VH-VL binders against Uncharacterized FAD-binding protein C1783.01. Designs and how they scored, part 5

Target 1, 263 residues: Uncharacterized FAD-binding protein C1783.01, of Schizosaccharomyces pombe (q9us28r162to424)
Amino acid sequence: YGIFAAPILDVRVLTNPGAVKRTYNLCLDISKYPLLEGKDWKIGGSFGIMPPNSDAEVLHLAHLLKIPQHELYVTKVLRTNGGRWPTIWGEDKPRCLYTSLYHIFKWCSDFISKPPTKSLIRLLAEHTLNPVEKSVLLALSDFRQDESYCRICTQSCVTLPDILEAFPSCHPPVDHLISALPQLMPRWYSISNDPSLANKRLEMAFTVQEYHSPNGQSRTGICTGFLEDLALAFLKARHDGSLANKKFTVPMFRGVQQNPFAK

## First folded at step 1 (VH-VL)

Design d12 (framework fv_danvilostomig_arm2)
Fold by ESMFold2-Fast, scan of step 1:
Structure d12 (fold): chain C 263 residues (1-263), chain A 120 residues (1-120), chain B 109 residues (1-109)
Amino acid sequence: as target 1 above (263 residues)
Amino acid sequence: EVQLVESGGGLVQPGGSLRLSCTASGFTFSSYSMSWVRQAPGKGLEYIGYIYSSGSTAYASWANGRFTISKDNTKNTVDLQMNSLRAEDTAVYYCARLYHGDSFEWFDPWGQGTLVTVSS
Amino acid sequence: ALVMTQSPSSLSASVGDRVTITCQASQGISHYLAWYQQKPGKVPKLLIYGASTLQSGVPSRFSGSGYGTDFTLTISSLQPEDVATYYCQKYNSAPPDYTFGGGTKVEIK
């Protein structure tokens, strides 16, 4: 149900420079939130943030899939058949969406925060032309080899782009890939203040999550990394006096109903 | 203040290798993509490659296979490993942060650069 | 293989003159173009992104225009501090491509 781009009003760094963990406080403007007067905002309550994949990560995926830039940004009519996307956007029924591959990869597809499922790896194998590469992907997708999958994919934090780089003869059709990619899900945060209609401000704190790639490189969590990028850009703009000329927003929403089992 | 400082430049013989490092301060290094750009003396800017916040890398076609970019979020460094160096690789090498906005990208900030001279 | 071509490679103008620099992409790049200023002995500085959006702190005499393949950077009234080499750069397309133009050197005559 509708994602609201909440302007960032303030950023505070809660941890000392050079600390082992980095923690930030964001103050968000919810004064223009749709149906604000009908929403139940309370300290200790939860709200969702829909983290986008970064433009760099989307462009990297497009490069690996050999999608020309003009194709990436063209608006297309896409059908849903229920299930994958409707839970975030309301009704779980077949619909037609008018969107671009860029939008789908940026906002609707999780290709970074989790390893590809065995079913996705199987799809990749089916579209791999080199017999040696195909046999490796088939073995990795084999339902009988959970230990190998866990060690190679899960513990090493392998992503879809990592697999596409490692298997250059793999050329999945974009429409099949989109159908197989997991939906990008919101991350849930606690309200750290008691916002009122008079204040119309929401405060939240977050700590950046870090992990390592298969090659030992450091990576950040999709949502906390995204939020840190915004926080640092905001702080730089404030320091440089350019804040009035820039827009920093957090894509967030208050759920239509509270799910006690959702984070 | 946000700052990038390159190091490791110097004189190297043709066919040799050299590793440049860029140390970041004043921002959360782990969340940004980092890039390397070079400029031969008296010439224009030339993109080398970058490393995403996710750790994946991409390179200009001429650099692929000879140059490798890596980052270490524990040390706040991004490194450029250069192999099989040629006289044509003589340049000032800049480290730059790649900013990814909702619809726009740009390089900001830039380091001061470090000179690499390939000569015998 | 996308190529960014800048014209002219150099120019000399008087203080107060209107200066125009052009940048041409070999393929359509929408509005994904930035302009950088590099003063002698200094690192590049962002002037414009999104083809026409002026970076905060950049004087209003600088402006950018264009879409697709043809882009222009204009300095409406050249000042002595504007002596620099100006570069266009394509961005926000499939990696590994953040291609710079060849640069335009602007001098005061």
Scores: ipSAE 0.000, ipTM 0.408, lowest interface PAE 16.3, mean pLDDT 79

Design d13 (framework fv_danvilostomig_arm2)
Fold by ESMFold2-Fast, scan of step 1:
Structure d13 (fold): chain C 263 residues (1-263), chain A 123 residues (1-123), chain B 109 residues (1-109)
Amino acid sequence: as target 1 above (263 residues)
Amino acid sequence: EVQLVESGGGLVQPGGSLRLSCTASGFTFSSYEMSWVRQAPGKGLEYIGYISSGGNTAYASWANGRFTISKDNTKNTVDLQMNSLRAEDTAVYYCARDYTVKYTYDSSYFDYWGQGTLVTVSS
Amino acid sequence: ALVMTQSPSSLSASVGDRVTITCQASQAISNYLAWYQQKPGKVPKLLIYAASTLQSGVPSRFSGSGYGTDFTLTISSLQPEDVATYYCQQLYTYPEGLTFGGGTKVEIK
């Protein structure tokens, strides 16, 4: 099976307005989930959600990489390699995939949830034209400089866009960058009800994860931020009376994740 | 009814800093993207930046590095922190509400604006 | 950067006249265009979004058209209360590059 777009039937805010933590309950329609019969749908069981990067984050990355708008949405042929060769989706067989940079950044690439690895920073250094900027990136990527990497990147929650902004002479080729970016991975959630096959409803609760950027701005976790944006949009549509004209879905699956391009 | 009220404007010296606040009421504040737009006396509208319902920010190129937008859902406020102010930053600053629901095939637009608050940068 | 050019910069017309304001984008922006009205001493008000969709409460004499690079705001029968500066805005490069046109000042003769 693949990724299922589960319609949101209801949203409940579980915490009082202004609470330190924000927690939501989502009620999802799983009546059309493929092969619902034979799945282990039990309270306390788990399922995966594939969180996309927000459009704002994707467009911001594209801007930093100097990708023209027309190029971002053009269908490209990406050759994946099987076996020992790196692939964006961990495929075991070589394939030709037809996709866009927009789709790759939105659904396939993790450039927000953790700091760039030392290997990725080394790649960035190799494509940095200013000698001073390059020397800083080379030092940061040094295997023997774990303290500096931890303090500057990990503890400060630095993201790839943060580095590209801080080092304006860094211009990595997009194809090299895509090959080096980690794959977006599903996040796992607990089933909070006992969804019988007759009921066809799945409930989940989540708490928004928050942290601070290097410049002191509040940021949210990729999946919990995505889910909060959906929950708030649903509540807005309900309040405004436009819910019947809109569709809100959660990209979820039960069991093994499949490549989003796999049909 | 929807209301946006800016505060914190005033006279400031060149090189100084100022924080503007926009207080929202009459809607579910946490569900909306919010933006800041300014207008110099007798001039046109100029976009500054935005903050999403999830807390992500983006800025016009000229504003990046000097202006910072933040949001407090507890107080229903969106703030604009302005640093290294210049005479050219003298303007009326507006808070505006965005409708940017991307999963419903909606277009973005500013449906409500605050009254604006005047910032004068002068010695 | 995506530039929005409005024409004319100002115009004078009589009550009841048909008024046309144009907005040209330096690159194709699909229908990601909004029109705003700013009356003297007042805050901007949304008139039209998605190039042609009237905001609730806006009089039917206002209409928008266009797609890609060329857009038009039309007032079919100018009223005294329509004296204002009108601005187009592209939202195609949202969220970094929201740009407004220079504005068109509409006056009565």
Scores: ipSAE 0.000, ipTM 0.367, lowest interface PAE 18.5, mean pLDDT 79

Design o01 (framework fv_ozuriftamab)
Fold by ESMFold2-Fast, scan of step 1:
Structure o01 (fold): chain C 263 residues (1-263), chain A 121 residues (1-121), chain B 106 residues (1-106)
Amino acid sequence: as target 1 above (263 residues)
Amino acid sequence: EVQLVQSGAEVKKPGESLRISCKGSGYTFTSYYMHWVRQAPGQGLEWMGGINPNSGGTGYNQKFKGRVTISADKSISTAYLQWSSLKASDTAMYYCARDWGYDESYLFDYWGQGTLVTVSS
Amino acid sequence: AIQLTQSPSSLSASVGDRVTITCSATQSVSYMHWYLQKPGQSPQLLIYLGSNRASGVPDRFSGSGSGTDFTLKISRVEAEDVGVYYCMQALQTPYTFGQGTKVEIK
């Protein structure tokens, strides 16, 4: 499964200015998409998008984990004493990986689209020095306490950064944390046109998902937020006449949708 | 291949105790949660609860908490659903289902064939 | 508890028809899962995490939606697609299913 950077050819806003929900249409150039099996794209089919975490979210997490900027960006051999390193979906998860922490946090790890799993909270509890903070995290990680976990974490849309901010005595080792983070998964979209008749142009529509954090901050879904940022940047470049000097791409792939066990 | 094999049909009277089983094979039993789902005759699906076979930790739908007990024996890769005192309203098909292991999605990727429990006087 | 309501509760379709089933939640959920229960059989996973097809599921099945409204589509229904379709949320306990949509093929 190779990820292809599909150029954006056009963006249309499908909702009126000031609408509560914002919906966009993207036109993507798939003329250079690598064909492995020679199948053509068809209307009604689907494709995956690999949404990266924003640089702002990655830097925020690095700050909370006390990772210096120079350490975040350096490419080095990463080993774990247990588990496997997360990779871009569709690639093997090795025990030894030559990459940067920045790459892993941006493309491989899901730390914002769902609350931390109970197993991840258990790991955080093990590395929490304050006894009161530790007891709270241990209680939240108990499978038998689903109602407390749901109320505090799931219903309030708590993220890993939220927990690290709330529990300042929590200092997990970065390698153990990364091996415990959920893999960043693709999001699937429908093909709304017939690309074979449209000179290898793929059209898709999406609606931005919005919610509020525990402290009332507005947040967007990882994939729809990423796509909206690209759409707005494209529209701005078109408006100010700089489109010819800029490139906007969507990281995508065409493949059969499979469950996580299909590897 | 992954298989979940459930115990056979049961016919019981109100007040009797019962334990039904679900045996997993073709995967690492302790790496996946196991859940129980109920289907009353002619009705839809209803989640009852689940277990982490590695820790023995359980979670229940409040409607069934205290009425049933979920347990597992990891040495024989088997999960159990138990009643201490059956009622006629417990008549239903009971399915076990494996949570596929993507934490917090609680996705039931494989299901047992079902155990029909009939409770009549 | 999050209540899921499916529409329609039943439908009859001819082979080759497009079938659309909707699922509405009483509060926002991150993803919706879909299951198919064929007559006399156990439920089977069809769509997970909103739009991903389970292994072995034909490409005529697709899922979409977000927030409180989700949709399952069958682009060209086949005779083997007869059964009851259920949506499911697993965002919060108790995990709940929709009431089911019975699909019959004429």
Scores: ipSAE 0.000, ipTM 0.383, lowest interface PAE 19.0, mean pLDDT 81

Design o02 (framework fv_ozuriftamab)
Fold by ESMFold2-Fast, scan of step 1:
Structure o02 (fold): chain C 263 residues (1-263), chain A 122 residues (1-122), chain B 106 residues (1-106)
Amino acid sequence: as target 1 above (263 residues)
Amino acid sequence: EVQLVQSGAEVKKPGESLRISCKGSGYSFTSYWMHWVRQAPGQGLEWMGGIYPGDSDTGYNQKFKGRVTISADKSISTAYLQWSSLKASDTAMYYCARQDYYGSGEYYFDYWGQGTLVTVSS
Amino acid sequence: AIQLTQSPSSLSASVGDRVTITCSATSSVSYMHWYLQKPGQSPQLLIYLGSNRASGVPDRFSGSGSGTDFTLKISRVEAEDVGVYYCMQGTHWPYTFGQGTKVEIK
């Protein structure tokens, strides 16, 4: 099965302007969703959304890795790690992937939602030329499972870009980096209506999750931030009359019925 | 057409300073790392270091760190390799080479300058 | 630093011969790159990322290998192929080259 680009039919803001929490309702068109044997589009059921990293986040990572912007978009032949990386969750596992680094960072790699793993920090240390910086990264890798380190990472919301910015002598090979990055995982949402009724429309609600970076910048959750950007763009297009010339879609899927004891 | 054009041959005495250059053309100079590779007479190739001209970030082979300075002037698309005090052991052919970044994360040199011969003798 | 050792250090071949050059690394690398330096000229890229031919490189050149052992093959050597061949790893800093293999045509 593939990921379906579900058109946004309507957006409603459920919270008052200026509220600390921002909540939205999305109405999605699933009339063209491919028929899957055993699928269940019922109220109370769930579906997955595959949230891409924002273009700003991808370009920032590319800048830190010194990837020329034009090279970011070139289709290349990249070998996977035994069929794992770099693939979108739920897609086939090709031996060699014909894609761009832009695609891999945008759709396949999770470098924002969690602090780097111990193995990723070790990879960064191995490719760090400054002995002092390398020692610090090795120490961080050594203390990765320490409770105090986990507390610091959780509180400071440290990301891979944060580490690369803090350690300028770190120049990891991108193919090694992408094989070490966690796969971008879907987020699961509840169906708030019965879409099997007229017009096959799916309703969902979400609340934006917000955090602060080590530098004090405001950050949003990968999926809720992505959905809010789409919601705001849709509302703007509706108000300025350009909806007919634009398409807003949510990358989503509904799996076949699963045996919960067979995983 | 990508071209890397290096400065002419130099003959110097030990203790003298020197700066040699490599001018890039036919591509976005600030978008690619430029590296320096040394070849002593009758010997093989040895990587010295490189610079990303877009932000002047540098990397050095530890053997040469502190002995040479790599810099770039993006207004004239030129990278430099400089010595404050030359030694006889610095006698070598010096090549500049552009790093290709084909999205693999693995680095190699796709275009090379013609080389600058530096001779240091008493 | 990863040390690359090439074998042989030199060879003499006749036009039409098959030439094989090997490159052994002290630690595993993902790819090997190959360069040719013709007499009196700068090095030029032959093979990158293990097996890809650089632009303009004839199909008689091929690269193979993985881990620590890599090979460059010339299926039918030509007079223009004379020069010194270098392997290079670009996985770990400092980037390192093999000592070179001199190919002469008899």
Scores: ipSAE 0.000, ipTM 0.449, lowest interface PAE 14.9, mean pLDDT 81

Design o03 (framework fv_ozuriftamab)
Fold by ESMFold2-Fast, scan of step 1:
Structure o03 (fold): chain C 263 residues (1-263), chain A 122 residues (1-122), chain B 106 residues (1-106)
Amino acid sequence: as target 1 above (263 residues)
Amino acid sequence: EVQLVQSGAEVKKPGESLRISCKGSGYTFTDYYMHWVRQAPGQGLEWMGGINPNSGDTGYNQKFKGRVTISADKSISTAYLQWSSLKASDTAMYYCARELSYYDSRGYFDLWGQGTLVTVSS
Amino acid sequence: AIQLTQSPSSLSASVGDRVTITCSATSSVDYMHWYLQKPGQSPQLLIYEVSNRFSGVPDRFSGSGSGTDFTLKISRVEAEDVGVYYCMQSIQLPYTFGQGTKVEIK
């Protein structure tokens, strides 16, 4: 009913070394997935994966926000009645959580898959001390500047960390920022085998999505990058003979007509 | 429905030990930090310290560190403030307060107990 | 520790008057919270995070401010508003309160 940590049973690289695109097949153990009475997995059906932000991205954001290492991992009680609370996608109602900024940035906030909205850029402008930098951010957030916003932010694949790096006088309060960040959403995949015959394994294929940062560095999509990191770690552990001593899991849930958590 | 109920008033002599309590009801006790706030006669509010009821982790105002112990028993939704040896200067009203927290602001006290008056005199 | 200083320390107002209370911090804080302690009662939350009224708090109460200077205003004071008002910061340990502002109705 909730998010299941599906163990990886096998990984296959479907593309040759040096290919333009990298494609993998993952075999997941769903033998312990809690299926409702009378329900089963179907070929041609779908399932969701909840991709976390990488630790490198979370630490980079924390550095740009000047959050000390010790503060990042401190746990606090988060009450949901205040109208300002980060949630994991799929909660039907916000609930009180005991969590950390690390957890919020890793699992609850989408700060890398899309450019900041104009409303978020306006928030950043409000907390920018340099008048020149503030003027630029105000211009980008202006509804009359769609051409500039599209060219600079959308077409150039600008992320929140990119903006914080480009505007060093911008220091938004972390709690205002968290309230303005979009929720991290699942990505949907097709079931490529017929798991109903065994109810023990599910196979999926994925191709790594790549794009370039404003500075020309190669970046990967949040979900396909996460899955590739798991695939490569699994393959290394298999090569090293340490597979039995390590666990690799994919946070996933069965697809239904409605979001299973949206009740 | 949602409330903090504190133990009754205490009259003690210097050197005696004391433990006062604060029981939460109508909410999930382990989801909120619990704090102790002191008010000496005719004086303002002074933060003493707090506890995470789920982990038992505590934080203290340096002024009270080593002079009092804050603890909690999550099985009965109760927080405690304890002295091993009371002094006349400990005479005060003691409040427990529940913290509703957001990370940067470190929270605010949305619910308060009715207070426990502690009088220490010879 | 961040010290909070309130002004004035006490005031006497007539019903319908506008009351302004200020809280100054020794270091910049992002948020300030305000509490009211009515005579013989526990403190109660009035305003949280600078300007947000807590549930059940009348709209005659408002908060504002930033940096080191914060203000609580009562647009038209009523008899039930008597008590001691406290500001509080929780951005840094130890949590600290202002010394209090006593509001009396003449």
Scores: ipSAE 0.000, ipTM 0.386, lowest interface PAE 19.5, mean pLDDT 81

Design o04 (framework fv_ozuriftamab)
Fold by ESMFold2-Fast, scan of step 1:
Structure o04 (fold): chain C 263 residues (1-263), chain A 122 residues (1-122), chain B 106 residues (1-106)
Amino acid sequence: as target 1 above (263 residues)
Amino acid sequence: EVQLVQSGAEVKKPGESLRISCKGSGYSFTDYWMHWVRQAPGQGLEWMGGIDPSDSYTGYNQKFKGRVTISADKSISTAYLQWSSLKASDTAMYYCARHTPWYSSDLAFDIWGQGTLVTVSS
Amino acid sequence: AIQLTQSPSSLSASVGDRVTITCSATQSVYYMHWYLQKPGQSPQLLIYLGSYRASGVPDRFSGSGSGTDFTLKISRVEAEDVGVYYCMQALETPLTFGQGTKVEIK
């Protein structure tokens, strides 16, 4: 398979408590990786991680969209149009997905790390009932102001949930929304060891990325935040003696980083 | 180790009820759909239906809809296939198989159970 | 429903032969999955999404095709490759399999 759930064998904290940056080392079990050839598993090579959105962020988005929790988990057959969304990253052909809104928000959609596109803002404006709110969103999606406001949105790290909170009369249909959301993309990491010498164990290091929301709250990057949550949960389980009864995995794949300008 | 373990062979008479099981282990049970595939003696594979264990949402092949019930108990990582009234034509090998999530680059059945042989005869 | 037809229905090969199995769909599908059922065993995944090899599957197996026609190739068949091969589409429900291709050695 392309995406492999690599078990975490060990976690090391590389930075001192209270340091301004937090850095971790993860040791992953790749002994069951499908294409365990050895050629791409060398020190200095790269691999991808597919980071999910946190359950808290998915539930918050569902709340803002007024999706009942029972409806969020109903599985549907969703037909993709091909290209980059709502397919998994790197798939260029249309296919059917047997999945729920929960899973598509968790694994398919990037509504946290990217600002809303011009097309998404236009969609939101079309489904906004308050005339004042609608006028603001229409202005943001206008040709002349689009680049200026999108630059402001990018500088302020504005997300889809931020916009839905700021414009409470905006209620886009969920099916239109999922077609317009940006695709969740992998993050690339370096192999820190030579797995051929390390008995099929892959080591990686990562530093947590932090930034501030428009209202000043601290946020973590989608992938480094996900990895830190796993690292801390692993360390807690080790401390509590419950590690043998729990399994922690990283969704990863061997591959070459794709050019972001590629079709 | 990821595996699917099915219940043992069954010999039944027409009109009797039956429930067979498929227990998953070594993975997060609710992250994968579980499907049932039937194989009549000397015939090929036929998809019957599947279930998302996270919310018990089911999809059926119309040929089997209303004739069987697919269910799952996520607390014990077990999926079930049930008949209220068996027919001789239900004689077949029944396999359970795991369906990879869309974020795994495969919508195929990657892990299969060993099969449960069901024989229905008078 | 999408019906899949495999060709040939059966074949006999000698060790080292090239084996080609085709699968034709009644309408365009984007991907094809391939399974092998060895005698007395459950099916096992060989190829997924048209051309990707499943875990542990040797390089001698390859998949190709698009639209309505897909092909599974075994470049140098071995004795352990005996069994029935099935294609499967997952584009729409009901999920369907081909009728199977029986591969025998000699």
Scores: ipSAE 0.000, ipTM 0.393, lowest interface PAE 16.0, mean pLDDT 80

Design o05 (framework fv_ozuriftamab)
Fold by ESMFold2-Fast, scan of step 1:
Structure o05 (fold): chain C 263 residues (1-263), chain A 125 residues (1-125), chain B 106 residues (1-106)
Amino acid sequence: as target 1 above (263 residues)
Amino acid sequence: EVQLVQSGAEVKKPGESLRISCKGSGYTFTGYYMHWVRQAPGQGLEWMGGINPDSGGTGYNQKFKGRVTISADKSISTAYLQWSSLKASDTAMYYCARGEFYDILTGHYYGMDVWGQGTLVTVSS
Amino acid sequence: AIQLTQSPSSLSASVGDRVTITCSATSSVSYMHWYLQKPGQSPQLLIYKVSNRFSGVPDRFSGSGSGTDFTLKISRVEAEDVGVYYCMQDTHYPYTFGQGTKVEIK
């Protein structure tokens, strides 16, 4: 449809030893991109990347939700709640999807880039059986506790897995949960070179976004962390001489800050 | 100073086994890929393969796959190129060369920046 | 495998001449490196990643190019520059060298 898996041709590390931030340059092959002849590629232009959640994060969420791994990968009919549905294909009409929970969690659900909303926390509270845990979640979702919500959830960068780990008696039904999870949205990057019909290559630079969990654990942004993992894997494969046996791609699309799910 | 020192010239007969060596010094041996490059008499350079000395992972030019084995012993900073059965067509100069410095934080990548002096292998009956 | 073709295959220059060597790849590559092999010596790195001069390499050497076409230039050739020049790509396996360009001084 609208998302293209662009092969990585090269990776460069742009930051020096001891730098506070890590910055990379990626060279992407856009020779197979649809409508390349449309002249929409230029230096300083923008394009979107659809970042998936890592397999480690998806498996961790499944563990916290008590979903056996074999059930995670089963394809089944999932119904939209009308209108938009969080898919990488930009579904904008009510439909039934034949897919897996793994696919929904990896490509369609944003459960790590933002803290759970108060409405999501209230849903979690409704499915929490321990009275003490439930009272804390209810308090966090209360409109009178904005200061606590801001300090504990927003300023401390709390994620859904963090909450599920902190409240082990919370077991929301998976179908209710996926209906309440926000959609994974593209992140926008600038074209750093002048892609031409002769070369059909796109270059981009990105700086890894780092933050700390409530417990001081270092974490990376969803898109920049995904891109860094790809960059490091590519560099390792090139160093090991195994690039020809591996494929590294970036799920991207050309546009000017448009949402691929908006119609 | 960074150096790659190769073993001395060899004269062998077809069918014999041979192992030549390349010892690195003056740098962290496991921080660089080690490549083997061949040059037949009067011909150009041809990449044979390489090894990651830390992992032992190897890559080969398919032309040489199965005919030679590349290995390394990181405890003595030495890489090896081995033939189980030499042919007259194996007569050539063999070079080892240090590959790109893999350092994700510094961004230092130099291609094959340091080369050994070469080992001449002559295979004749 | 990506094949690299150098032009010319050989040339004869006078001291002070500008020398230009080109390297064409059958498929796009991210970087091109250039090596010089002086008579009786091991190859030595001149230019890495298209345009970067390796440590100790004189300013008269420069590299440029992108995609499939790359160029090595010597602005004012010296007697010590005699030898065979090779381009090399390490973007795709197997790594490949050009056939070489022999430079002689007359």
Scores: ipSAE 0.000, ipTM 0.371, lowest interface PAE 21.1, mean pLDDT 80

